# VH-VL binders against a6qqv9r220to316: the designs that were tried, part 3

Target 1, 97 residues: a6qqv9r220to316
Amino acid sequence: DCRICAFLLRKKRFGQWAKQLTVIKEDQLLCYKSSKDRQPHLRLALDVCSVIYVPKDSRHKRHELRFAQGATEVLVLALQSREQAEEWLKVIREVSK

## First folded at step 1 (VH-VL)

Design e8 (framework fv_ersodetug)
Fold by ESMFold2-Fast, scan of step 1:
Structure e8 (fold): chain C 97 residues (1-97), chain A 119 residues (1-119), chain B 112 residues (1-112)
Amino acid sequence: as target 1 above (97 residues)
Amino acid sequence: EVQLVETGGGVVQPGRSLRLSCAASGFTFSSYGMHWVRQAPGKGLEWYAVISYDGSNTYYADSVKGRFTISRDNSKNTLYLQMNSLRAEDTAVYYCATEDYSGYPFDYWGQGTTVTVSS
Amino acid sequence: DVVMTQSPLSLSVTLGQPASISCRSSQSLLYSDGNTYLNWFQQRPGQSPRRLLYKVSDRDSGVPDRFSGSGSGTDFTLKISRVEADDVGVYYCMQGTDYPLTFGQGTKLEIK
């Protein structure tokens, strides 16, 4: 049913981060508070978004995927490793087009 | 079931200090931002402080900057408010409240604890 | 700071009749992420506040569908389609778009 899922950190207002079950299903990215939730608290259509990967290095604290609609950043996710980020990018590219 | 229980309120003289605690249960405390909101007798709600889920970021209303300090202990599922240099205008019921994962504030509230600064 | 202004400040309604409360902000509440951080709260006498609506119109769990929210930008409305005795209390709008977070003055709803 879903292409990929994991608990990822989602960037919130005020520089906060919250761990959310993040799922890609069909062409949508969905965020849930937990695996027991039936409705996502965020639903993002991937076909209308661009994504960039900002790897962790001496200047950047986290491996981040940043999603934008036009010029507006609508979602930032933090991943545990470069390998995980590349795995998610591959799925995102496949479901977007 | 989510519960927030505030304690530490009381009657205190101007210039003194109090520390409020908010004990959280029924949810993953360490995943939520937390807020303090107060209500003076017969008045409306006023936001005063926020702390991020991991305690790394805080923000305060100008009226309490330098006097109040928000902190948390995620290992104890407890939120704190250290109140120094108390003034008569700090007399209020103090509520702790959560912020949901989508960033919309105050999805859950405690029952409040009363602070009275006698003058 | 973003100033939130409610009208009316008090409202008396007959049971079963509709009630409407207005909330205006001094600045647009549309955040850069495309969301509008406007919440509505109810406080019954002697009780803690509870959130009724978030994101202008989304209803919290357990909130009856008699409560609805609408609006955009700087002008927002809370409607109760058929007032019940349990609706007595004070209603607050609140903006979460910019810090410091700010509430309206509150609107007291009473039964005639």
Scores: ipSAE 0.007, ipTM 0.630, lowest interface PAE 8.5, mean pLDDT 86

Design e9 (framework fv_ersodetug)
Fold by ESMFold2-Fast, scan of step 1:
Structure e9 (fold): chain C 97 residues (1-97), chain A 121 residues (1-121), chain B 112 residues (1-112)
Amino acid sequence: as target 1 above (97 residues)
Amino acid sequence: EVQLVETGGGVVQPGRSLRLSCAASGFTFSEYGMHWVRQAPGKGLEWYAVIWYDGSNKYYADSVKGRFTISRDNSKNTLYLQMNSLRAEDTAVYYCARSYYDEYSGGMDVWGQGTTVTVSS
Amino acid sequence: DVVMTQSPLSLSVTLGQPASISCRSSQSLVYSDGNTYLNWFQQRPGQSPRRLLYKVSNRDSGVPDRFSGSGSGTDFTLKISRVEADDVGVYYCMQDTHWPFTFGQGTKLEIK
């Protein structure tokens, strides 16, 4: 049972973007390559992360959610719209309490 | 065919500058991260710099920070390394290599032939 | 920096016999995405490096199946099941999990 689930773009090594099935379940964010995968490619505990929203504008091509543990950026996701980004932020804030 | 060709090497005196180029063909250059790796005579491989697919981020080995600058021109399918304040220990064959991160592949799958830089008086 | 240590530094093998090269990292090579970015390269005399394996055990196109990789965390092995004359060269492990990327010092493989 997931709180929210969507195909989002995940920023990969060297800056490329790849479509990932992204799920928030309990207090974890999980990224899967496909819905058929049993194990996620990434597991992130949301209660130990900070998240920053970087909206699309003249300097930024995408609506991004950037996750960090301390000073280290551990995950960057791109959303399709401001509305989707705000929806995901709301869930993240609720589960990371 | 996928190919990387380095040019710009030569003999140069300590303290001088050189600019290396790496020309890419046979693939979509703008989708790949690019690296510079060197090999001193009779020694092993040493990674020096990487630039992201769109040029938006760069990382360097501490030994060359401030002296070497990596850059790229995606419209020309070319990678560059600007080398300043050259030292004798910078003498090496310089290779460029590409990296595409996806779920199926790792880094540095294709390399150029190398270009030789000799720093001597 | 992550230190990559290879052993042995030199290896002499009779044609048709197996060869094994070890690589140890000073830190875990598991990236945040759960993958282990440990690569193996071959450099024949006078030639550019050629990647043999990526993510520990995955062979590049055109690499014979007599080359295999194994390991996890900090301890990795490259195996050649039966050595051929064309295998002469220096073999390097390389991590691209941590910045800066680092290579092992190399293992020279010679035929007896």
Scores: ipSAE 0.015, ipTM 0.677, lowest interface PAE 6.3, mean pLDDT 87

Design n1 (framework fv_necitumumab)
Fold by ESMFold2-Fast, scan of step 1:
Structure n1 (fold): chain C 97 residues (1-97), chain A 119 residues (1-119), chain B 107 residues (1-107)
Amino acid sequence: as target 1 above (97 residues)
Amino acid sequence: QVQLQESGPGLVKPSQTLSLTCTVSGGSISSGDYYWSWIRQPPGKGLEWIGYIYYSGSTDYNPSLKSRVTMSVDTSKNQFSLKVNSVTAADTAVYYCARDSEYYPFDYWGQGTLVTVSS
Amino acid sequence: EIVMTQSPATLSLSPGERATLSCRASQSVSSYLAWYQQKPGQAPRLLIYDASNRATGIPARFSGSGSGTDFTLTISSLEPEDFAVYYCQQYSDWPLTFGGGTKAEIK
């Protein structure tokens, strides 16, 4: 019932990044430390979030999806490529309608 | 499995420096998954976050205390420490060390140590 | 800073009753909200994280709900050991902030 699943980097404090198993199921985005974990470390309702894609370029080190609720940025994920980011954006837009 | 334990003097004179150490056992502080925090609680009052340190030495402090607070980490001893300068009676509190992350907050706490600021 | 407001300050109930505790944030914290239980002379214990996930070992009678600015902790049927002070905490932004606490006491 999982729509999309991958190990993505999640932005942490102090500019650190952690590889997390990231899953979209129903209308939620869930982050797990590993496939062995039964409880997600993060749960985000996609229907109340906006998402923007910030591609890697000379000013930006990573391909980032930035999630916000209102004006508050609540999650930043880094992806391996523009193609992966576009794939995730497609699913996010489908489930957040 | 993971345990945290505070240590340091229970009595500090006004204007002096409060110094506490947290010893971590059953887990390593040299992990990129966790941040190590100090939280205090004045008698009969609520919780106040003081600051945290990452194993790399990166810190963030509560702006209300930032001018007086320094944290440090010693990965070889699996310890992290708190110093609060120029203490007053308002700094009298139980001081807790705790582990947190962006994924789940303070999941392990020390037992707490009472620090009384008195002449 | 994000200000966390808990209500009521004191909740007087009998064992077996349902407890509902509220926590409100001055701005959106998404789901980056935790609940802690503190008994006299003890360190706080994590009950709920990410607004609704129970921490390891926490009984099913504890549940959390809400997102954005409005959050609720529910204890479906109070046990004697549940009479304690409960704190909410946001970890959406710096500095980390706690609510003022709700004391659940025996009527």
Scores: ipSAE 0.013, ipTM 0.623, lowest interface PAE 8.6, mean pLDDT 86

Design n10 (framework fv_necitumumab)
Fold by ESMFold2-Fast, scan of step 1:
Structure n10 (fold): chain C 97 residues (1-97), chain A 122 residues (1-122), chain B 107 residues (1-107)
Amino acid sequence: as target 1 above (97 residues)
Amino acid sequence: QVQLQESGPGLVKPSQTLSLTCTVSGGSISSGDYYWSWIRQPPGKGLEWIGYIYYSGSTDYNPSLKSRVTMSVDTSKNQFSLKVNSVTAADTAVYYCATDSPYYEWTGMDVWGQGTLVTVSS
Amino acid sequence: EIVMTQSPATLSLSPGERATLSCRASQSVSSYLAWYQQKPGQAPRLLIYDASNRATGIPARFSGSGSGTDFTLTISSLEPEDFAVYYCQQYTDYPYTFGGGTKAEIK
């Protein structure tokens, strides 16, 4: 069913962050506003995206995965730890194949 | 489970440097998943976050403390430390070390030391 | 910096009464809000994290609610040991900031 699932922060308009249930199924990343929602508010096809990991440090306040389609950044997710970010990045790379 | 213990002088003279150390047990600073913080509380007042340090030496400090704060880690001793330069009576406070992530980053400050009172007086 | 404002500054209540404590953020902190209890001479104790999740060992009478900028801590029926100072804290961005505290005291 799902490859990986967790509550992650999604960067919203104007720099706000919102906690969202985030799931990778097949080759798609799905974000739900709440665990009670039956439909995701965001669907992202991972095979058409590039992803960059920006680790938390003195200049970056969160562990971020940044997704782009071409030159356009379409999604930024924040993760709890370096280990979680590496786990998600590994799944993303695998599913994009 | 992670436990924290502050240590350092309880009395510091004005204009000198306040130096404190936090000893970590039950977890490893070198694991790379924890952010190690200092928080202080002046007598009868609220809590003020001073800053954090990551095992790599990366830091972020509260701008209200300007350039007076330095934090460091010693992974061989499993300790992290705080220095506050040029202290005044306004720096008199109970100083706590804390971690914001013994389990998850989203738990706030889940583990705290007991706190150590530092009085700045001549 | 994100400013956290707590109200009221003092709650005077009797054991058995319901306590409701408010915390407001100057900008959205999503659900990255924690509540702490502090008793005299002790370090703060984490009660609630991620706005509504009870920390390990925290009694069910404590509950948190809210998201974005407005948050509430509720103690459904005050026990004698609940008379303490309560702080909210945002941890969505650095610097982390605390509210000024609400003191729950015996009437």
Scores: ipSAE 0.005, ipTM 0.581, lowest interface PAE 12.7, mean pLDDT 84

Design n11 (framework fv_necitumumab)
Fold by ESMFold2-Fast, scan of step 1:
Structure n11 (fold): chain C 97 residues (1-97), chain A 121 residues (1-121), chain B 107 residues (1-107)
Amino acid sequence: as target 1 above (97 residues)
Amino acid sequence: QVQLQESGPGLVKPSQTLSLTCTVSGGSISSYDYYWSWIRQPPGKGLEWIGYIYYSGSTDYNPSLKSRVTMSVDTSKNQFSLKVNSVTAADTAVYYCARHEDYGGYSFDPWGQGTLVTVSS
Amino acid sequence: EIVMTQSPATLSLSPGERATLSCRASQSVSSYLAWYQQKPGQAPRLLIYDASNRATGIPARFSGSGSGTDFTLTISSLEPEDFAVYYCQQYYDSPFTFGGGTKAEIK
């Protein structure tokens, strides 16, 4: 059973953004290419990551959640609203411990 | 251009642990766009997916092998590794490492050249 | 697990002929299917992904079609270099599974 799921934009290596079904289940964040996929494109263990929220403003075009392991940024997701970002942060905090 | 290269012993005795390493060159294993897999092929037979690992350490294993398989990643060496415990003659195969990309699905490209591992006393 | 069945096991043809290779899944895999070519002593080479998209560098004579449970790889006019073993693979559900292969050999 999953805690939260939504289609979110995931940042790709050349500044592209891809819409992916994003799920938090247990202590993992999973990204799927589509709702028809059984296998995720990405698995990320949340208990070994830090996350920061970069809200949309005059200098930032999107509401972003940026995940890092140590000093290395490993994932950037874009959310549709501040409210959605706060929902996802709450779940991430609950499962990360 | 990204290249993968398998390394490890070509001969393993029954009941021992098979250990292989894949070295990634021309690109970083610490890429959020890619997963890294092991696939094997017994002589004259078809392909069997063993499992994948993401550079964070997250893994997924084929249930047929899950009790005997572990994968690990060493981002400082740009390598990922496979261990298969309690091997038998049925584990004799060419072992390939391969990459999956977010764009283009979970198809494998590129592949390493493969390394033959024979399980024999 | 999803079982992939390829037919025929062996396809005997001459250069210039059209090759049609079949792959059937025991359950629907939507369009999450890839085709690989393997020559003796070499690693498999990705030909087609998402059932119908050619991988980078793959000649136009290779095409894939199908969805759900029935898939076809077509080589419109066989070149000498195309005589090889071909595998299909589903990535709809874990574990990822491959067909048993079709060997295209010279008649």
Scores: ipSAE 0.006, ipTM 0.588, lowest interface PAE 10.9, mean pLDDT 85

Design n2 (framework fv_necitumumab)
Fold by ESMFold2-Fast, scan of step 1:
Structure n2 (fold): chain C 97 residues (1-97), chain A 120 residues (1-120), chain B 107 residues (1-107)
Amino acid sequence: as target 1 above (97 residues)
Amino acid sequence: QVQLQESGPGLVKPSQTLSLTCTVSGGSISSGDYYWSWIRQPPGKGLEWIGYIYYSGSTDYNPSLKSRVTMSVDTSKNQFSLKVNSVTAADTAVYYCAREYDSSGYPDYWGQGTLVTVSS
Amino acid sequence: EIVMTQSPATLSLSPGERATLSCRASQSVSSYLAWYQQKPGQAPRLLIYDASNRATGIPARFSGSGSGTDFTLTISSLEPEDFAVYYCQQYEDSPLTFGGGTKAEIK
């Protein structure tokens, strides 16, 4: 089942950010360009990646969740608040166990 | 099906301005889903991205070319254009126009390309 | 800028053989990598985006893999029409940059 769902900003090229429907279902994180899309643009297995939370501060313009496989950063999501970031992080930790 | 077609002079003199237009068919340039770009390829060499334009007029240019490049859009004609100032022989290339997804940023449809030779 | 390096520069193979093409980035590009095929006198054609997703209409023999700095394009069994130049391209950061290309030629 779907554990959490929201439109989040996904880091793209050129310092760009794209708003994408982001869903955690089972042990996967899925990103869709729009709610009308049947297949996700990104499918990430949460059991094989680590996540780091980088809060918004004087050096960081956004609250970010950074996902890595080993030393390689594979996904960066921006959230609207610390509270939203902590909510997503809690779900990620639960499903990746 | 979306198609892009380049047009403009195939010969430009050194120090003059290179001017090209891309005509889009099978889709609207006034779509928020896409950016419209120019990419060039000198003979026998690789691909170099020049920049993009959004239908609102917003642009981003390759820093190596930024001082010489201007892009514009004409939504009534479903066209976008490239100008490169002060050209030299190093600007001789096949010039492609292309479409980039807003969400993904990769060029997905390309024009056939037009060869522009800079020579006296 | 992010520098993309492709290897080998040339692959000499026969139809029916497996082709493996490498692309390396000077810094992490996450999974923001595309592969293109270019035949003489033609524009590049998108094959793979987001490192591993096949574009619409691209045959199943083409597959992409990798993340971060190391990426691979595999053609499981070469068809005559697959002999072309292949380019990788990152879209992690501005400016967009392409690899130098790998030419697949008939042995």
Scores: ipSAE 0.007, ipTM 0.596, lowest interface PAE 9.8, mean pLDDT 86

Design n3 (framework fv_necitumumab)
Fold by ESMFold2-Fast, scan of step 1:
Structure n3 (fold): chain C 97 residues (1-97), chain A 121 residues (1-121), chain B 107 residues (1-107)
Amino acid sequence: as target 1 above (97 residues)
Amino acid sequence: QVQLQESGPGLVKPSQTLSLTCTVSGGSISSGDYYWSWIRQPPGKGLEWIGYIYDSGSTDYNPSLKSRVTMSVDTSKNQFSLKVNSVTAADTAVYYCARGYYDDLGYFDYWGQGTLVTVSS
Amino acid sequence: EIVMTQSPATLSLSPGERATLSCRASQSVSDYLAWYQQKPGQAPRLLIYDASNRATGIPARFSGSGSGTDFTLTISSLEPEDFAVYYCQQYDNWPLTFGGGTKAEIK
């Protein structure tokens, strides 16, 4: 059913971070407010967006995946490690081809 | 089994601070699974969301009220509280505490019974 | 902020009739919309979440539909206890906002 899933932090409008169950299924990324929710809070088609990885360093507190449609940033997720970020990037690239 | 109960003075003088506490029973604030909220309703009017707090003490407030509102949490007493500064007659309302879902946005599944606060000299 | 508009402000019907209540969002909220029922002197009660899912204990006569900007709450056959004020609420974006309410009253 899903290719990868984990509780990731999603960046909210005013810079807050909220933990959401994040799932990649088919060519879509879905965010759920809780694991018991039937419908995702956010649905993003991966074939129409670009993703960049911003690693944690002295100026960046988190490992972030930033998703954009054209020039507009539509989603920022924070991951716990470089390894987790690379795992998610690999799946994203596989499903968006 | 989960219950929320508001408490605090029913009368507050103009320009003073309105202070309310919500006591949670049958569930724990410190679990981190839910966000806790205050919602108010002026007599004969609709519902207005005031803000969220979670067990770490992190808050966010409705921008329309942010300059006058603070929330706090006491996980040892399983309570969270609301303060509204510099009150006027427009702050007269029934105040509800409510439970929302894990992140800082959601719907509310449990509500307190509400407490009427009247702002009057 | 997302503005929620409910219509009509008052809905006058008789028991046994079908009630249809509307809620419109100023921008898309996907299906992140809840409905609440409030009786005089009582706290709001969750009826519907995620636009169409009934909350625990809510009778089957209540149903929700819609997505994006336009939503409806339908009561298939009004019971006497259903005459109340109904509020919609979006939770797609911060701050959380409620509609102005629709009062269902006896004709």
Scores: ipSAE 0.006, ipTM 0.603, lowest interface PAE 9.0, mean pLDDT 85

Design n4 (framework fv_necitumumab)
Fold by ESMFold2-Fast, scan of step 1:
Structure n4 (fold): chain C 97 residues (1-97), chain A 121 residues (1-121), chain B 107 residues (1-107)
Amino acid sequence: as target 1 above (97 residues)
Amino acid sequence: QVQLQESGPGLVKPSQTLSLTCTVSGGSISSGGYYWSWIRQPPGKGLEWIGYIYYSGSTDYNPSLKSRVTMSVDTSKNQFSLKVNSVTAADTAVYYCARVDWDYEGYFDYWGQGTLVTVSS
Amino acid sequence: EIVMTQSPATLSLSPGERATLSCRASQSVSSYLAWYQQKPGQAPRLLIYDASNRATGIPARFSGSGSGTDFTLTISSLEPEDFAVYYCQQSSDYPLTFGGGTKAEIK
């Protein structure tokens, strides 16, 4: 069972954004294009990632969670609000403990 | 429903430039989340990916062909095009244009019918 | 580049039989694998994406499985229109690469 799920925007190639069903289950983050898909488009192990929150402000038009493995950025998600971002960060923190 | 249609000359002489155009109908090349691609298939052989283009003009090419290929987009005509420079007999193939959903980038969900290009003197 | 190897090169079966087609990647492609069907004189048609998801309009008799380096396309009961060439393709790394194909032919 999933700890948290929502449709979030995922940053794609060439800088565009795609709405994907995003799920945290156990220690993994999974992205699906639709709830009907059997396999995730992306599978990310949270125990090997760092996450940075970049809030929306005058210089940033989205609330972003940026995931990295070492120095390499592997995933950028956009959320609707600061509150949603804080909720997701709390779950990520709990899963990584 | 979206349709793709290739057009261009069926015969190209060695050392010339092969030029093909893909016309998209039933949907806009500049709307939605899609990349546009060319794939080729020599007679009786398998498939080779050539490259992607996004409607902004951004491209990504197969390294094996990168020095000889150029893709471009014309959003006013709802078309994208391929040029292959300095062709040889090895470039003889059926050329397909195809669409890629950016959510599932790397998979080709709609294809043109294909156009045979023969490189011969 | 990632090399995709398909086996067998030719699969001879009768209508109604189960077909099992294999695709192997030279390194892990996770689940970023698709299957295409190509009939003579036609463009390829997407059957399966992300290893096991059926594309729109694809009959339930087609199923995909596998992850990492080993993948299988299964056709549970062959229909006459299923005799065609099948290609696998990885999208884990660039350049995108296809297997050499498996031809399903009538016995």
Scores: ipSAE 0.014, ipTM 0.678, lowest interface PAE 6.7, mean pLDDT 87

Design n5 (framework fv_necitumumab)
Fold by ESMFold2-Fast, scan of step 1:
Structure n5 (fold): chain C 97 residues (1-97), chain A 123 residues (1-123), chain B 107 residues (1-107)
Amino acid sequence: as target 1 above (97 residues)
Amino acid sequence: QVQLQESGPGLVKPSQTLSLTCTVSGGSISSGDYYWSWIRQPPGKGLEWIGYIYYSGDTDYNPSLKSRVTMSVDTSKNQFSLKVNSVTAADTAVYYCARDTYYDILTGPFDYWGQGTLVTVSS
Amino acid sequence: EIVMTQSPATLSLSPGERATLSCRASQSVSSYLAWYQQKPGQAPRLLIYDASNRATGIPARFSGSGSGTDFTLTISSLEPEDFAVYYCQQYSNYPLTFGGGTKAEIK
């Protein structure tokens, strides 16, 4: 039922990061605080967002997916590897068309 | 079992370059699952993270050491190395190499450490 | 950088007593917090990761708790081998930073 699911880091208001269960289902990205939660605390419609991948290197400390609505950044997720980031980006592109 | 072993000179003169190598056995540096770090500890003081390297050559360094630090990796020898340029007495410390667990998506807690090597900066 | 502050600097206790060690971060580190034990002349040893998960081989008397900025390491009943220096470390942000350490010494 879900297209992809993993625990990812979500960037919080004061620059801290929190690990959250992140799911793409249909055309939405959903974040849950725990696998036991029945309702997500965040829902993003992927068809109205742009996404940019910023890979980890010596100048960038994490593999990040940055989501924006127009000029406003609405979500930053950090991923474990280039391979995971590529997999998530592929799914995002498929569901947001 | 994974083991890490530091090697290099125990005495360095002020203004010279401190050079250390870490040899890894029982596991491969070429694994994409781990980062490899250097941490130091001045005598009687606490721990300071120096930097990490990934098998691809990607590095990040503690800003406190500025441009004085360079790390490199030699996957054929299963080694990674540290150079600290223009050393002063403040660089006198036990130097440890360690494996970053990279547990979720950050270089994280260090699960295996070398025994440490004392480097004294003195004239 | 995130500054990690440990208290007390020194903890004088007898074997069999409970030890409680505090670690505070200058800003939230979520649960990305580890504890290490270091004995004289030895490398640090990982005890706890993700604030509360015990590392492989670590006895059940060691437990970690907390989230955000306030963290605690508890040793439920001190064994003679537990008298050592303990360090906390955050891995929420680069550069990685350690606390100043708490020395548990025998009374």
Scores: ipSAE 0.000, ipTM 0.588, lowest interface PAE 13.8, mean pLDDT 85

Design n6 (framework fv_necitumumab)
Fold by ESMFold2-Fast, scan of step 1:
Structure n6 (fold): chain C 97 residues (1-97), chain A 123 residues (1-123), chain B 107 residues (1-107)
Amino acid sequence: as target 1 above (97 residues)
Amino acid sequence: QVQLQESGPGLVKPSQTLSLTCTVSGGSISSDDYYWSWIRQPPGKGLEWIGYIYYSGSTDYNPSLKSRVTMSVDTSKNQFSLKVNSVTAADTAVYYCARAEYSGYDYDAFDIWGQGTLVTVSS
Amino acid sequence: EIVMTQSPATLSLSPGERATLSCRASQSVSSYLAWYQQKPGQAPRLLIYDASNRATGIPARFSGSGSGTDFTLTISSLEPEDFAVYYCQQYGSWPLTFGGGTKAEIK
């Protein structure tokens, strides 16, 4: 009963990317290491976060969604296309109210 | 229970290439959830991070060593390797391979280490 | 690069005593700091990650505290097996850097 689910790239501290199963359920974003894991290794409440979309262009290699709590960036996800990014943004805005 | 084991020649002459391999057992190297690193320790000194590699072959290296270091991965053998070019006496160290995994949000602590292998560069 | 400074370089104590080891970063690393224990002839062993979280299997006598630039590893009551070299490591900024180590020695 998740709203949206896909394998997305998550940004690591060195700027490298790891592919993770990412789910939005209720008002939370959950990241899992495997589709068979019952517990997410990351939980993010979307109602307390801001999200910025940084599209791929000459200065940016990926379509990124950047999540922040206050002034602190807490999560960066990369998506395959502008269309996928806009789909995820729509869901995020709907659940965060 | 995952274990890492280093292997290599142990003695290398100045100007030659140092080549080491890390064998992973008890778990798969083929995972987006982990990255694999080399760390070295000169005798009687502290630890220096060399670089990391993903199973896909993606790498990043410590800028202090970037011009001389190459890492590669062989998923069929569950191994990853390190090459250090143009070695000098300053490259004499115990070389460790190590795993880093995510715990919570983007933690890069090394939770599993190999036993280490001493490499001596004669001068 | 962020420089990690550990103090003291050597700490001389008796079993049963409390040990306090310090680690200072030249710039803020938030809470992204790990502590490792290394015994002679052995690989380092992860004790603490994210400044204060104990790694799996690490005894409760080990605790970490601090944030930003100043961090502390505390061993509440030293056991004989705790006499070792301890290293801190930051992962708040690339490249990863380690402190110079603190050696805990029997008096």
Scores: ipSAE 0.006, ipTM 0.593, lowest interface PAE 10.2, mean pLDDT 84

